# Miniprotein binders against p81326, part 69

Target 1, 226 residues: p81326
Amino acid sequence: MLHFGGFIMEINHISKILEKEREEYIRNKVEEYLKQGFSKDDAVNKANQSWRTYIGHRIQDVIYNLLKKFLKDSGLKVTTDKALNNRNLPEELDKVKRLIAINYGEYLFLPDADVIVYKVENNDIKIIAIISVKNSFRERRFETTYWKLKLKESPVTSHIKVFLATPDKDNEISYKCPNGKPKKMRIILEYELDGIYFLKEDFEETEKAKHFGKIVEDIIEISKKL

## First folded at step 8 (miniprotein)

Design V3c
Fold by ESMFold2-Fast, scan of step 8:
Structure V3c (fold): chain B 226 residues (1-226), chain A 104 residues (1-104)
Amino acid sequence: as target 1 above (226 residues)
Amino acid sequence: SEEEKKIEELLYKALKLLWKALELLEEAEELAKKGDYEEAIKKLEEAVELLKEAVKLLEEALKIAKELGNEELIKKVEELLEEVKELLKEVKELIEEIKKKLEE
């Protein structure tokens, strides 16, 4: 099977599954709200709002599973910030957590790292990349940039690539200068981060802003240099 | 091999067209709900052209996959091709339905 062709086919398959899931989810939620006594219009509005919340978590899980599957044969491992926040951590994950955490005196804080890619060589762990997943308009999207700058300050973490993955349905960062007006958010994110990966086709492609289908290839190439 | 790289390139191009067509379908649905049938038809017609191009690319990829004798890849390309063809048929039918409403 062709490595990257297989990944792209899986992304397409997942997109179809998510669309069917959306239809079923909204239908069921509308019925649920109608039973609670809401009007038809209110039920539809509440169902759509519920879907927006649901899809945020769902797309993070989808990205995690896709990366885990397609990076495995390259000797790369994938975990999540949720896994790292568990009370009892396996030794390997405890080491991963310590290698990406930012030290503030007595406190360690994890960056905005929804998905983390690393490798293990002779019981030594090297973090390859962290990926922040933003599925819609999020006011705190510069938080990813802050964490990139903090990671850059330490010799232990300065090599770690920081990526943003997003469907950008609101077209907030899809183009650098739509209608002749510079989009500060797109410009700053592209400048400071190591890459932006879009889960959509309509966007301005650059060396650092690419379709999500390119992420596996890019991560593998980065890992070879470490 | 060069053939494998060509299949990968064709699949990627076809999927990009498919995803763009799906975006246009979503836009058309919103326009139709708003009662803007003429704009909805325009978006759907754009989607039809993208899907036709995707079919051509996938048919080329299938020919190469069959020449390589890779049964798993042949099956995956055939499945995607059939799904794209089915979607193309559905979009053409939807255009006719909306045109009928526009005439009423």
Scores: ipSAE 0.000, ipTM 0.157, lowest interface PAE 15.0, mean pLDDT 79
Fold by OpenDDE base, second read of step 10:
Structure V3c (fold): chain B 226 residues (1-226), chain A 104 residues (1-104)
Amino acid sequence: as target 1 above (226 residues)
Amino acid sequence: SEEEKKIEELLYKALKLLWKALELLEEAEELAKKGDYEEAIKKLEEAVELLKEAVKLLEEALKIAKELGNEELIKKVEELLEEVKELLKEVKELIEEIKKKLEE
């Protein structure tokens, strides 16, 4: 049994490690956009936007790979919304897709589900948790809470736990009441979601707000109750 | 201290290699599912090399930590080193399993 402790705890440095690549990435992208005929200012802006997307995907990929690895021994499986975005799905993934779908009357749509954790028992699939990975909260701050509320509206999906994983680099939700002032976003996210997991050490820990290192244990415990 | 900074640097480098190895492992699994066993093996072999390098970096970090006498840091590095070695073993075993399938 891989002792989860060392590798998962070191995830705190993921942002710092990836940021070391930023300068080279930006330089290369700026050069690329200049060759495409963009102005210097436009090239820099586009490069920075590209970096934000890139770094977000990298963090998501790391989290996905870690969860997949560490949940494997417990018999739990992990997939992504991207993997479900195929016309020809294996039977198992097709079932997963159907079990997380939200009903909008004539249409079924999938929630944003960066990581999906499920188990297979006797050919039946049970969805355990959806994990949203957010590197920053610049846009769509409450999108994850929207999906949580929508999932609760159906008896088919109401049991699905929704978690947020974030390094919260800008300390937008790390503390509930810094300097005695309530942080609306932290309070709402913590209230509406089943948990927030931080990829950092500097945050206010609560029953629902924990270090990312606890997510594996929490998911396993939830899976036993389903 | 300068030595602590060096340990941190080594840990960061090792973690980066470990993360990349996990990515390659995922890619290899997807390739194997598609029946592209040869390419899967290539990805896994690349992962093995990254993990071997990570082991070397962690061993160096461990040496420095022991020289400093920092028990907490020693324990941390040892745990990580053991995890990387275990992953390395798993990847090697997976290569052998895929090779057997390729021969069938």
Scores: ipSAE 0.289, ipTM 0.674, lowest interface PAE 2.0, mean pLDDT 89

Design V3d
Fold by ESMFold2-Fast, scan of step 8:
Structure V3d (fold): chain B 226 residues (1-226), chain A 104 residues (1-104)
Amino acid sequence: as target 1 above (226 residues)
Amino acid sequence: SEEEKKIEELLYKALKLLFKAYELLEEAEELAKKGDYEEAIKKLEEAVELLKEAVKLLEEALKIAKELGNEELIKKVEELLEEVKELLKEVKELIEEIKKKLEE
């Protein structure tokens, strides 16, 4: 059974839906800002800025739902850091939380793990991967790398794959050496992380930098080796 | 197997082309809304070429899948091939509609 084709077919439909959603969102936000007394140009600029924030959360939700759907038949489960921050956790999620928590002396913190993939076997939980979803790289650009390096320090968490998923619309990490000049962010992220998955077509593909359509296949393959 | 790896590679390449075609289709729709019909047609014609290449890749993948006798893989490749062919038809129809507008 290869889930790859079905997964990509659904992503194609979602891409079209998100673009129509973008048009409606921007139209509504422009009207909102115009009513607040902003000029047309300012309203459009503010609407575009608002969309960039909104789409970040929307992409995370889409990725979570797609992975949950397409990994279920492989015996894999998916959760989010948002779910793990609930006060009253089911026993299974409490165990997931404990298996990814990082020790800072008197404190335990969760990594910035937007989406978490794990499996349950005989009441034992094994974390397969965490996925950080980034719409832009302006602030906290190496946050995902920091968490990868911290997870590697413990034998409990060192096996966990850390992936980055991004549309990279600003072309911040799409190429290692655009115009012959090395891009430190792309080079460092690819070096330190286990993979970068692009939600776009125009990027430099490597063994670690792939189209998002490869992620389900890769996660299933990793889980079989655990 | 090596054959399964080849099918995965062909599917991946075809899907990259399909995604780019959807991107071009969206760009063309925006251009058409602005009345830039000539540029819209250029984007759609580029999408047609990408979709034709995707069809070729998927037909190769289908041939390999049939030789392997993997029914689930055959079905998945066929489903994607049908989606690509449907989009190709839609894009060709859009080109004709816009050309009619351009000719007045």
Scores: ipSAE 0.000, ipTM 0.170, lowest interface PAE 14.6, mean pLDDT 79
Fold by OpenDDE base, second read of step 10:
Structure V3d (fold): chain B 226 residues (1-226), chain A 104 residues (1-104)
Amino acid sequence: as target 1 above (226 residues)
Amino acid sequence: SEEEKKIEELLYKALKLLFKAYELLEEAEELAKKGDYEEAIKKLEEAVELLKEAVKLLEEALKIAKELGNEELIKKVEELLEEVKELLKEVKELIEEIKKKLEE
């Protein structure tokens, strides 16, 4: 097994790499919004918002591609909620979609599932894990926790592991008790989720809070128990 | 040291190329799923060029690391270099597989 461990470990640089593109991106977007008739202040604000969305998608795409690559040799498959948001799904993906659906009585809804890891055995699909990718925690801080709790309510989905992957640029959840003060968000997320994986080195490591480099091994180990 | 900074810079540039290569691979896969094999091949060929450049950067970094005698950096760069070379091989093989499908 070619140890692709080096590239995964270097993922810490992804945020830095992407941030180098920010200035040019912002400049171009500001110019675009000015041409649309927005004020300078509005154009800057809209450009910054656009950047946050853009960089979030880029990070998610990198994580998806890495997991897909590194889990392939283990016979595990990876998809996304976006791929499942189609009217005409292949049979396999249609099954995946149904196996992660949450029951709300008359309706079934999908959890936020940036990355979905599953295996196929004898034409049966087993969902292994859902990975939520968060670049920042400015909005919807406990959304991933909500979905984890909802998945636990059904015997169909209760086995699905829910992980959070984040660079945590603003150090919102990197430490539990910095300066002796508990960080509520870190404590709750670590308690409720099956794991938090950091795309950085500067964080407090625990049994559930690990470097992103451990996620592949952890997923493989979980898959063996299912 | 100045040499260590140079290694870091080279690694950074190589990683940037790797990330872009993975994006191109994903785009190529989506194109192939849609039956756009010719465009998929173009994306993969672009990825090959990026990976070749990454190899060159990592080889330079490795040379500097060896000159410094830093065993930790040598090992790190060697591991990355091997990964990139393997990825490059896989992408080339994928191109050939898609080309065969087009001739069919």
Scores: ipSAE 0.152, ipTM 0.562, lowest interface PAE 2.8, mean pLDDT 88

Design V3e
Fold by OpenDDE base, second read of step 10:
Structure V3e (fold): chain B 226 residues (1-226), chain A 104 residues (1-104)
Amino acid sequence: as target 1 above (226 residues)
Amino acid sequence: SEEEKKIEELLYKALKLLFKALELLEEAEELAKKGDYEEAIKKLEEAVELLKEAVKLLEEALKIAKELGNEELIKKVEELLEEVKLLLKEVKELIEEIKKKLEE
């Protein structure tokens, strides 16, 4: 049993590690956009936007890879929404896709599910958790809560835990009541979601708000109850 | 202390290599699923080299931690070192498994 302690705890450094690449990335992208005929200001803005998207995907990939690795020994499987966006899915993934789908009458749509954790028992699939990965909360702050609420509306999906994983670089949700003032976003996210996992040390810990290092244990525990 | 800073730097460098190795591992698995075994092996071999370097960095960090007598740091580095060595073993085993498939 891989003692999860050392590597997962050090995930706090992921943002710092990736940020070291930023300067070179931005420089290269700016040059690319200038060659495309954009103004200097436009090129810089586009480069910064590109970086935000890029770093978000990189963080998501790291989280996916870690969860996949550390949950493997427990017999749990991990996939992504991207992997489900295929016309020709293996039977297992097709079942996973169907089990997370949300009913909108004539249509079924998938929730935003950066990481999906499931188990296979006797050829039956049980969805355990969906993890949303957010690097920043600039846009769509309550998108994850929307999907959680939608999943709760069906007996097919109501058991699925929805977690948020974030480095919260800008300290938007790290504390509930900094300076005695309630942070609406933190309070709502913590109330509506099954858990928030921080890829950092500087945050207010609660029953639902934990360090990312706890997510593996929590998922395993949930899986045993299903 | 200067030594503690050095340990932190070594850990940081090692973690960077570990994250990259995990990315390569995922890429390799995707390639293997597509039947591109040769390219998968190349990715895994690259991952092996990164992990070997990470081991060296962590061993150096461990040495410094032991010299400082910092039990907490020693334990932390040892745990990480064990994890990296295990990952390295797994990647090597995966290479051998894919090689067998190529011969089939």
Scores: ipSAE 0.319, ipTM 0.693, lowest interface PAE 2.0, mean pLDDT 89
Fold by ESMFold2-Fast, scan of step 8:
Structure V3e (fold): chain B 226 residues (1-226), chain A 104 residues (1-104)
Amino acid sequence: as target 1 above (226 residues)
Amino acid sequence: SEEEKKIEELLYKALKLLFKALELLEEAEELAKKGDYEEAIKKLEEAVELLKEAVKLLEEALKIAKELGNEELIKKVEELLEEVKLLLKEVKELIEEIKKKLEE
């Protein structure tokens, strides 16, 4: 089952929708802040700050829905860390939570796993991958790396692939050495993680750094080996 | 099969070119709205070259798909090729429209 054209087209369509949402969101927030007595410059700056938070959640939701849609026919299931943090979990999700949780003595903590891909075989669950979604890298830029290193320490979780998905609009990790000087963040993230998937076209492609359009086929290939 | 992997590789390369061309179209639209017609035409001409390369890659993929006799894959490649050819035509027409505005 090849789903190459449809998946790629939906990614592009979503990018256009998000940009239109940005225009409307900024316009509304600027008006709101002006009514609160802020100057025009302050209102614009605050609106842009608010958009950065909003878009982060929107991109996570978009990626979750795309992966759920395009992995379903391959027998793969998708969930979110938000779903796993519900008070009363279905048995299946409770098992997923236990299989990705990291043990700190009397406490179990979930990694920062925005999207989780798993499969069910004879009531047994195998976690395939977790995807961390980052709109920007100013805050918590190496959190995904920390969780990858912790997952490697246990035979229960060491097989789990850890991916980063990002539009990287500020070109923070798009290139390893753009001005002849190494970009430490890109180099470290590519080295420690199992893959980086870009929601953009302009980036330095490697075996581990790919366009987001490749993520579905990569996850399916990984799942077949488990 | 190895042929199916080659088709997938060609499709991936074609889609990357298509996405870059779409970025250039968006940039050109913004430039045209600001009255920067010469720079807009430059971006659109870059998009034309990328789309021409995408067409070549898709035609190669279609040839391989036809040799395999995989009807589903033939249809999917043909549909994408048709979309890319339509976009190429639209971009060329847009270049001519903007050139006319420059001459006025």
Scores: ipSAE 0.000, ipTM 0.142, lowest interface PAE 16.2, mean pLDDT 78

Design V3f
Fold by OpenDDE base, second read of step 10:
Structure V3f (fold): chain B 226 residues (1-226), chain A 104 residues (1-104)
Amino acid sequence: as target 1 above (226 residues)
Amino acid sequence: SEEEKKIEELLYKALKLLFKALELLEEAEELAKKGDYEEAIKKLEEAVELLKEAVKLLEEALKIAKELGNEELIKKVEELLELVKELLKYVKELIEEIKKKLEE
């Protein structure tokens, strides 16, 4: 089974394949926005934003499917926040939803959870980890950190590990001090989260900042302690 | 439902083939870097066959999903199908690129 190295390579290949579609995608979207009455500059900007959303979603889906496959043999299950946004949930998913919900007094809300890993043991559900997949950090830079802190505030959710997975294409968090100046975002994310997993090789590795290929092993290890 | 289970099974099989194809793609790239273009092409051709099979499985899954009217499953299958088709196209292009290098 392609374990750690093979897993990273598979994701890298997928990303490269998806990036080849960029030019055609942008062209088509620009045309679409021009037809909607936007200026050329606005159309280009909107097309670029659309591309970022599109590719991010596709990468997220691939990661979800990969994790689901690699964790299956360990008896771990995988779902998404999107799958939990249903009025009629199976009992198992309804329990998962309740076990990750954050209390805001009169309301319960779900954290952003691109991937949720859990186990079922003796009909009891234990949430293992939440994984946020971020392609870029242009928007909502500390959103994942916020959710980690909120989960930590409750004894019901405090044990849930929160991981960030990113290719970090713009090298926003790949290094702590690339020019002798601290990268605030990297330092804060690494401090607050349980781990950062890079879908690339060119990054500063630490105890918490690892190659994405190590995420499966780490999750399995955590699951054994619960 | 039994149909949903069938879709999941087909998706799993297709993903397995996809991962194998990606492994072959990586091996082929390494071979090509070493100048072993003939063996690289063989690996890529094997990948093409796996991906074609994956497409068939996903098309079957898509058919079942559409018959069920499950929009979520339809979308999921379509997304994976698109990915596999894109990879298939990419691998074929790589074969042609390597063949050109062999002729030079």
Scores: ipSAE 0.012, ipTM 0.264, lowest interface PAE 8.4, mean pLDDT 86
Fold by ESMFold2-Fast, scan of step 8:
Structure V3f (fold): chain B 226 residues (1-226), chain A 104 residues (1-104)
Amino acid sequence: as target 1 above (226 residues)
Amino acid sequence: SEEEKKIEELLYKALKLLFKALELLEEAEELAKKGDYEEAIKKLEEAVELLKEAVKLLEEALKIAKELGNEELIKKVEELLELVKELLKYVKELIEEIKKKLEE
């Protein structure tokens, strides 16, 4: 039904920018660590670690901006957990926050929901999806699983999709073992979550594990059924 | 009731500890990937202590929920306690795995 050539081209363009940004970042960090007296190998390893931390935040911002741009014409709105943690919150965002937070009496706990997609109809807020963006997700799977479980338990929130978006650069969940079986973490995350979107080329696609380029179309189709 | 508020406070405190432990796990994995195994172990050991505290809070909440006979709260606390215990086991196993790398 819909053609997302523009979205795919934008992703490819940003990927090229990020690759160039990586080269410059690594070069500068290696020089910095060498000046601090680290060996060349240590400097390179520390620079790569620094890049992994930096790119995690950078990818979150990229995904937010891409989804905001490409979902706008479908009547969908996009926000972030950072926006929801502002002290003076607009009424619309306060409603969004209340629909995704765990309420423990007088305490309201907001999940680490990096990107949130919602729509407004007749002054009512409908949360479509929560997207968790991770370079590493093994240690965070219990957090994501807990939020999925909590959302599923309520008629108000059980419709909300929980997605993981990850480059999986270290092939932690996109690589099959030599015996052909996926790793246990991949099996668990794919079973419990509504989808995994990979920001990489080489992996085995399934019904729930897809290229990131498919996320806009999937979100729009989900929103139409609400 | 007052008891229900106490359970809610305990759950909130346990959840905060859980998410702090998850943050430490993320940091530890990044350190381990770069070969900083000793620092990774320190972060994971801190996470173990936070998770142990979360277990104690949740066990207290479960005791109160059972005394109230509130089946919904009992189920809620038991599910969270199960998740925290599974994560604690995982973190302890990860510490042992990294210690083996250090000894190589």
Scores: ipSAE 0.000, ipTM 0.203, lowest interface PAE 14.6, mean pLDDT 78

Design V4
Fold by ESMFold2-Fast, scan of step 8:
Structure V4 (fold): chain B 226 residues (1-226), chain A 104 residues (1-104)
Amino acid sequence: as target 1 above (226 residues)
Amino acid sequence: SEEEKKIEELLKKAEELLYKALKLLFEALELAEKGDYEEAIKKLEEAVELLKEAVKLLEEALKIAKELGNEELIKKVEELLEEVKKLLKEVKELIEEIKEKLEE
């Protein structure tokens, strides 16, 4: 079964749904803030700030559900860092958590891995990749890079691929050298990470910087080598 | 078999055309957001031609799969063909919507 066409079709439909959700969300939030006594300008600004937070979580959830759906037939499983932070974990997820935890002396911390892909083979768990989802790069620019470098330090986690997924609507990392000036963030992220997947078409494509539509195929290929 | 290899080649070509059409679709959506409606329509019309070619290749693949009686390949081709036809319809509808905005 060719999942590639189905996967891309779902990305297109989700983009349309998110645009409609944005209009409705902003309208409702503006009314809510006006009722609280804020000025029209303040209500609009607050609604836009609220939307930026909401859309970040929404895109993450969408990517999780897409990957879960399209990787299932390849024997791959998908979870989230939020699921791994639950108080009482199923045995399988507890094992996943232990396999991605980073050692800081007497403490173990999870990387900020929005989406985690793994496989179960002969009752052994193998982590394939973690995916960091970023709607914007206005803050915490190198957080994903930090976690990649920490994971590389341990023989238990050094094989784990670290990917970034982003619409990059503000063109913050879409190009390496626009107008001849190097963009430090794009150069560092591409160098240190295993891949960058763009939820847009206008970007400088390289072996590591690809359209998001290729992520399922790439993950499946990586899993076959483990 | 030789016929099964032909089907896989047709599926791969159709998938490549679909990917190309989707790149054009996303570029057109960005242009439309900026108010560049004429350029957006141009890219969408190019996407329509690529999707029509993909449909033709998939219809050929479906004919071969049915002649072979391979239910697994028939299902694979039918699913992709349905997806491509749906996208083609959506792209055509988008062209008409943008054309209406140009006339405003």
Scores: ipSAE 0.000, ipTM 0.153, lowest interface PAE 14.2, mean pLDDT 78
Fold by OpenDDE base, second read of step 10:
Structure V4 (fold): chain B 226 residues (1-226), chain A 104 residues (1-104)
Amino acid sequence: as target 1 above (226 residues)
Amino acid sequence: SEEEKKIEELLKKAEELLYKALKLLFEALELAEKGDYEEAIKKLEEAVELLKEAVKLLEEALKIAKELGNEELIKKVEELLEEVKKLLKEVKELIEEIKEKLEE
């Protein structure tokens, strides 16, 4: 079994590795949009937006694959919100989908759940954790917090842990009080969420703010209490 | 000094190889998840070769650093060398794990 420890240090470099592809990606996309008749400025803006989406998905995929691999031996299963966006779901995934749904009266909606960790025992499914993956906090800074609070409102979902995983490239939430000034976003996210996991080394560690390498152990521990 | 510049150059090259290897590793993991084990193994084997080259560069850098008696550079090179060797071991283990899956 590959010890998670080595891959964990490597994950710190994911953002840097992906950023090396940025220049070529942007160039190609700009050319594509220019051919579509967009102005140079519009083409650049669209290319940059496309890159943000692309890199976000790549990071999410890496995290998903890592969690799936390292949680497998513990008997835990991993899925994604994308996998749940199907009309014809296997019974297991249909149950997972129902167990994370949030009640809005006449409607049930799913939280943003980039990664979902669950356990199957005696044909019963227990949702353990939802992991939100964010590369940057430019938009929807407290979206994950909203979903955590909504999940807490129901006895069906109140036990579900909500974690944030991020490289925090721009150091938006890496430190609580840099230079003695409180970082509102870090403080709120750390308070409201069950944990923040950093895909980097340069951050302020606390009880809830840890290196991503700790997430597997934490999830396993939670799973034992359920 | 000229020797210090050489160490820095070797470190830079080794880091570049390390990043290329890591890229291949992540791509391989994605491929393996999709069931494309053969292509995953190919990428990992390429990563192994890059990491082996990085080890050689770092060993050369370490030799020069020791000859200079620069403790700071020695420590820096040793730390990176240890990291690369650890990664190399992990990539090799991953290849074996994927090969076992191909045989199932």
Scores: ipSAE 0.037, ipTM 0.452, lowest interface PAE 4.3, mean pLDDT 88

